# VHH binders against Uncharacterized AAA family ATPase y4kL, part 9

Target 1, 330 residues: Uncharacterized AAA family ATPase y4kL, of Sinorhizobium fredii (p55530)
Amino acid sequence: MARGELMKKLLASYGRDEDFRAVAEQIIDEEEKKNNRVLARTLRKTLEAGPQRTQSAPKALAPLIPFPEAAADFVERIEPEHNRNDIVLSAANVRVLLGLVKEFRRADEIRQHGLKVRSKMLFCGPPGCGKTLCAEIFAAELGLPLFRVKLDRLISSYLGETATNIRKTFEFARKQPCVLFFDEFDALARTRDDSGEHNELRRVVNSLLLFIDNMQPKGFLIAATNLDRSLDAAIWRRFDEVLWFDRPEAAMIGRFLKLKFKNVPVAFDPARNSAALEGYSFAEIERVCTQAIKAMIIERRKQVQERDFNRALQDEARRRAGQARLAPMI

## First folded at step 27 (VHH; from f6 with D105P)

Design g4
Fold by OpenDDE, fold request of step 28:
Structure g4 (fold): chain B 330 residues (1-330), chain A 124 residues (1-124)
Amino acid sequence: as target 1 above (330 residues)
Amino acid sequence: EVQLVESGGGLVQPGGSLRLSCAASGFTFSSYAMYWVRQAPGKGLEWVSEISGSGGSTKYPKSVKGRFTISRDNAKNTLYLQMNSLRPEDTAVYYCAKESGSYLPELGSWFDSRGQGTLVTVSS
């Protein structure tokens, strides 16, 4: 593209950060192709140094309708602490999530065409694989408040309370654009399968499912589950999208390790150990990294050594082996 | 009018036993599942036991399983709860409840009727 056309595109992308960045990168690439390496480097540096537009403090979300105090035990607001740079996702998940963001932004237009907007997502995967983090970052990207619902706590052993809690939760979510995140969604399956539980709880669970089906959120409903096999087909059909949070592969582990050691001096390449961490969750890998860093601090060293990492990994492996022994006892 | 009248509550020592009764009237007793529920001071209503209309099926929560036994005499329109190995945590008002046959969203309960309750106190 002629330099003038790219400039035009750049100017036209003003206010659209993603588009702006994309066009800027194209300009940089073109300069590199022209062997203007100094200019390309300067532009790249400028693009990177450019004031991260402090994402304007999420416009003071209209005074969030206070969540009823009674719901404080099972619903919590999650403040965004992380951004898109703090998470490693599969290419598939990135694609799906970006698509959802675009769809959300053009939701009115889509509805004008008589089409439904995707608003219900199921996050499936083992614990520690970033489901909650992804929900947080996703909500932040949308500029929506995130509310976490602990389903295990919402389902009370006390008769009548669960139904009330469910109703209140959904009423709240209908009143404002938000991301409603149901954690431990597999608790529903446990309740359904437990023949020893009161029939009322089963019915309440069914009621919850009906609410999910009938809900048209102004934002998103996200359910997270650790157990994919325990969910019946009926539950799956209620969600517009399903995202899989599997244990990371070597490539993802490498990226994650780079991320965790980004601001920490290291005497080795952490990514070289990616293969050794296959089968571990992100949470487990994070513990390894943290322990290695702690070792550096404790010994007042200037850099994390490979021995620190290896020792931490050994400790984590031991921990994992211990957990496996306890699992059959529960 | 559906009437449920509980009896048999009292003070017992830990490890003791107690048998509760519920006299039912005003409906076809054998056609409905019956329940025992309890409410401890400052706590919500907890399910304790369930029995089918015929008496052929019983259910218990983990908290009382193996210690409590629900039974019924349909000829006498009476529901029973045998409580063994009682613990201080079992202290509560115990209610007999009738199944409504349908979920009553308004009540958040499957019960359309319950008695006035009988107090069970487990204390040394």
Scores: ipSAE 0.217, ipTM 0.586, lowest interface PAE 1.3, mean pLDDT 86
Fold by ESMFold2, last read:
Structure g4 (fold): chain B 330 residues (1-330), chain A 124 residues (1-124)
Amino acid sequence: as target 1 above (330 residues)
Amino acid sequence: EVQLVESGGGLVQPGGSLRLSCAASGFTFSSYAMYWVRQAPGKGLEWVSEISGSGGSTKYPKSVKGRFTISRDNAKNTLYLQMNSLRPEDTAVYYCAKESGSYLPELGSWFDSRGQGTLVTVSS
């Protein structure tokens, strides 16, 4: 049967489940005969899942059938919960971010001279070191909405619609000044696999990188990665700035401790513990602070005691020792 | 309360050298990054150098890199700036500053403390 004739028969079988299944099986068989194993597997999985009657129209794999999801289904708006008083940043990162703000405020003048405004940032560093919080606060301080990209939604779309979903996401972002945020960008880089039937996923990753290259945001595009050494130089060049979110050194730890206890009475100077916390992420240090504060509440004390902080630190050191034994898995 | 006292400023010939000191008290000195900033007559504050609390990381803008060296002695609670190959454009009041609240703020809010300053004049 000609491919066009099969498509007509599929549409004519609407509402006749047995006829639809028979035509769908024929299409799958034709694609297997054409050695399109990835497509055939995708179609078969779709067919096996299709017994759900909550979907009204048969899902079409042809480009002519409308994709029902709006672009907003691929992003999540992040409502600000934090402000600039809730974060500790290195002086280097503050200087870069301030420079980006200055460029943003003069963007029209810069563009009138034919120059690009820096708008694409890569946040690099180990997990728990403030990348996501920085993106949130940066967007909030600029008065821009923050949209986190739902990467699993981009990939989980039906075959043939992935490029359209990426385009819709980027066009949604282009229509307004905003911060478009790709968390865990290294997960995309790690999905590269030369064995077997991963060709469609590689195409999704490469397509996404091309959209990033060709986008000129009215605000900012931020990608965050936990494993900065897992990205090659070709990926890094797509960004105008790289900001490093390494584990804090003693001075930053002291500022972070002061911040975390700012609304809590303490019986000691938390900054005296800064050297003992070198090598810890901000998330780990926050857990120490939270545990110490909870101890004050549980024991009904007026102040956080240094012994509670020291116990929390000991607990965190124990957890880190377990994590270090799993180092290949990070 | 935090106290920062700068000293070592003065008049120096172009190409000369000068060493600034900043005596710190009222806080755990080794826990905070420290800065030198300067203000030339009629200009805003300009960042000149940064040193981490441990002293293991130093940073400079291009205007002074290679000529200025920041250092600290955490046992003496003292911050230093060695200035070599001085130029007339280095003429300014120099301040040491303690970092605090290094967050995304408007410029000029990333320091919570600075001293009264020490004047450096580079002229013949």
Scores: ipSAE 0.000, ipTM 0.173, lowest interface PAE 18.5, mean pLDDT 74
Fold by OpenDDE, look of step 27:
Structure g4 (fold): chain B 330 residues (1-330), chain A 124 residues (1-124)
Amino acid sequence: as target 1 above (330 residues)
Amino acid sequence: EVQLVESGGGLVQPGGSLRLSCAASGFTFSSYAMYWVRQAPGKGLEWVSEISGSGGSTKYPKSVKGRFTISRDNAKNTLYLQMNSLRPEDTAVYYCAKESGSYLPELGSWFDSRGQGTLVTVSS
């Protein structure tokens, strides 16, 4: 192959480490064949000495695939604002997610063996336990764009329009490697159990589920739900993997607190308060931390004091108690 | 062959009432849920009401709830829609529709058959 063609291939393989290496090896081989032994050796050394780039997922210049105008109304691109250091996960979830990443990276090989790649995930757990954040970080780790589906816009009062909207959304997702994220999927699922809900909504949900079943994404489909027990068994079967986002244990809370105060001067050990925060979601705990930090700022102090944290916690506890009073009304 | 024939449409004043009928043939009427759907000029097909095969369960969208009542007489193979407190926005062609016997992947096919429709015009 002409040197120019190999260079084109090399450039085209940018971000695909295996392909890049393969093309680089071809270039080296070609130089060896040309008796350019010094150059070949230098290139090989350079290829080997190249920092094991921790696969910082090439910021795949996700080609600004122009949002097909048709799907723009039903999906929202979420730009990654967080990284893997910004989330606290259970050991189980970390294991599962890492496994999924590995599987994704070797998807072609797996498919060559006639095996299906896991591509559909269900995130289950209470609100504020990091489901959405996990989806964001997961997409970022894969170097895939994250698209959140706007369920409220998908649903039309006119027959057939919802189906069309759903179809357009899935077609959009099929055209490119991406993470398609259904947040608050339980809003759809609840409609199945509520005898008062219109059969129409049930049918819409069923249709959506059918599309999920038939979809073979180039990336991932993730649905997040706050419902634990009320999900129809039929829904569970449609997903390749289920991740549970439970309220954090004391150890997880401790890690989270350390994370939140990492760049903030504190006059106490936040992790000592982990036990007091058991039963709280990460979102609630974050609110406590934020309020404590705000107190430091407002009072122009140099450090967050334990009293700041305790006061914030009391306020959050009061808020939670108020919500519990309202819960029977929902 | 499934046949659905709507009747009872016409011109009515706002606040008036109208009763639509649908004669069904060509299938076991009591075995299928039935629907009323409507299409206003320039708008899509809108679901108006649903009734189970036995008639024991009825459902309505918010737009017509409390004003419209769907019923059926399985002995006569007839579906009814009582429309009360009619509004100009209720102006549409109303169709009787039969539930599909199979799950259709396309939401547009909630029913496998519908009639030719009957025009309801609500105008002062």
Scores: ipSAE 0.132, ipTM 0.609, lowest interface PAE 1.9, mean pLDDT 85
Fold by ESMFold2, last read:
Structure g4 (fold): chain B 330 residues (1-330), chain A 124 residues (1-124)
Amino acid sequence: as target 1 above (330 residues)
Amino acid sequence: EVQLVESGGGLVQPGGSLRLSCAASGFTFSSYAMYWVRQAPGKGLEWVSEISGSGGSTKYPKSVKGRFTISRDNAKNTLYLQMNSLRPEDTAVYYCAKESGSYLPELGSWFDSRGQGTLVTVSS
């Protein structure tokens, strides 16, 4: 273990005398391994002369640095930055999400009747249409921590280690009510010619599906995918609910434009542009809005002018045309 | 573009029968195992049938075994589910799905190929 990792463990053991002693012994052992005998002896003497922890922890404790969890390398805690007023959802999705919230709040009563609580969701739709934002807001509305799985850490492991990493991740999620989030879930199933990872990706997907099958979360598991073809049945049947995040229609675009300009003075009605933006993702529409606002700021104007919006829209149309020329083979 | 379009749902009495179909396009239908899954109101997705690409192997969970029959017509690119002896518990939206086979082709978007699945309601 590197000295930096031992220092992190020592700090994490603050207020836990038994854990502190264990880490201190590791530090001494590492110095002995390095043949730093004088230092190791000095550290051992210091440890042995230290206080004997015989009393209970103080009633009022300073905040503790937690020990690293076994799966800490494979998940990232996502802190909520948004609330329900920051997202535009279809009526169908709102109805499903509200039902899931209500079911979660009554979960113990439902289980007392021998029934299962829905806990595994698949978010489907093109990129940039709100899947990740929805997962963030859903977790925040439930008061649950959101943990995003670091797929690069899982996939970059040796073959025998992949199942172990997945198990550690799921065991971490089982220990507390949380939302476990797999973004870009379909990326695991992608296959390329000349890719050395073809069979390895399949093994990762199969392992994940097995753990999803066997998991009963205390909160929720959400997988997000950019499906543009039929759903693979091996994936589909593992989930309790599917939410669809389509490109917005005019009514949703109008609501989204009002949302993006709510705190920005405008000289025009942004909703006038809803029909012109059909076919765009929310991310693309947001970029149009952002560029129009930046034009106001750069030109030091008091309001976003319609010409700023039209220029941003023209620029986005140019980017879409260029992106279609450069679209990669899949 | 891959499309799967379900049809044949409706209202039936307990003990009745329905035949669901799924029109497939945009991929080599006969190369993939196909599935039916369902989602009952307020419940999760439940696997209800699987058929191999050739049609030679079928599988069912206990909840529907002996009552449901999956089949396919590879010449017409169509998947079927014959549902007999229907019970109120079979009330759900039914979806068809494809398997990747021996490799992982790009998954298609079913947004373009269907509205909401096909609703089956079993009630008096």
Scores: ipSAE 0.000, ipTM 0.129, lowest interface PAE 20.0, mean pLDDT 74

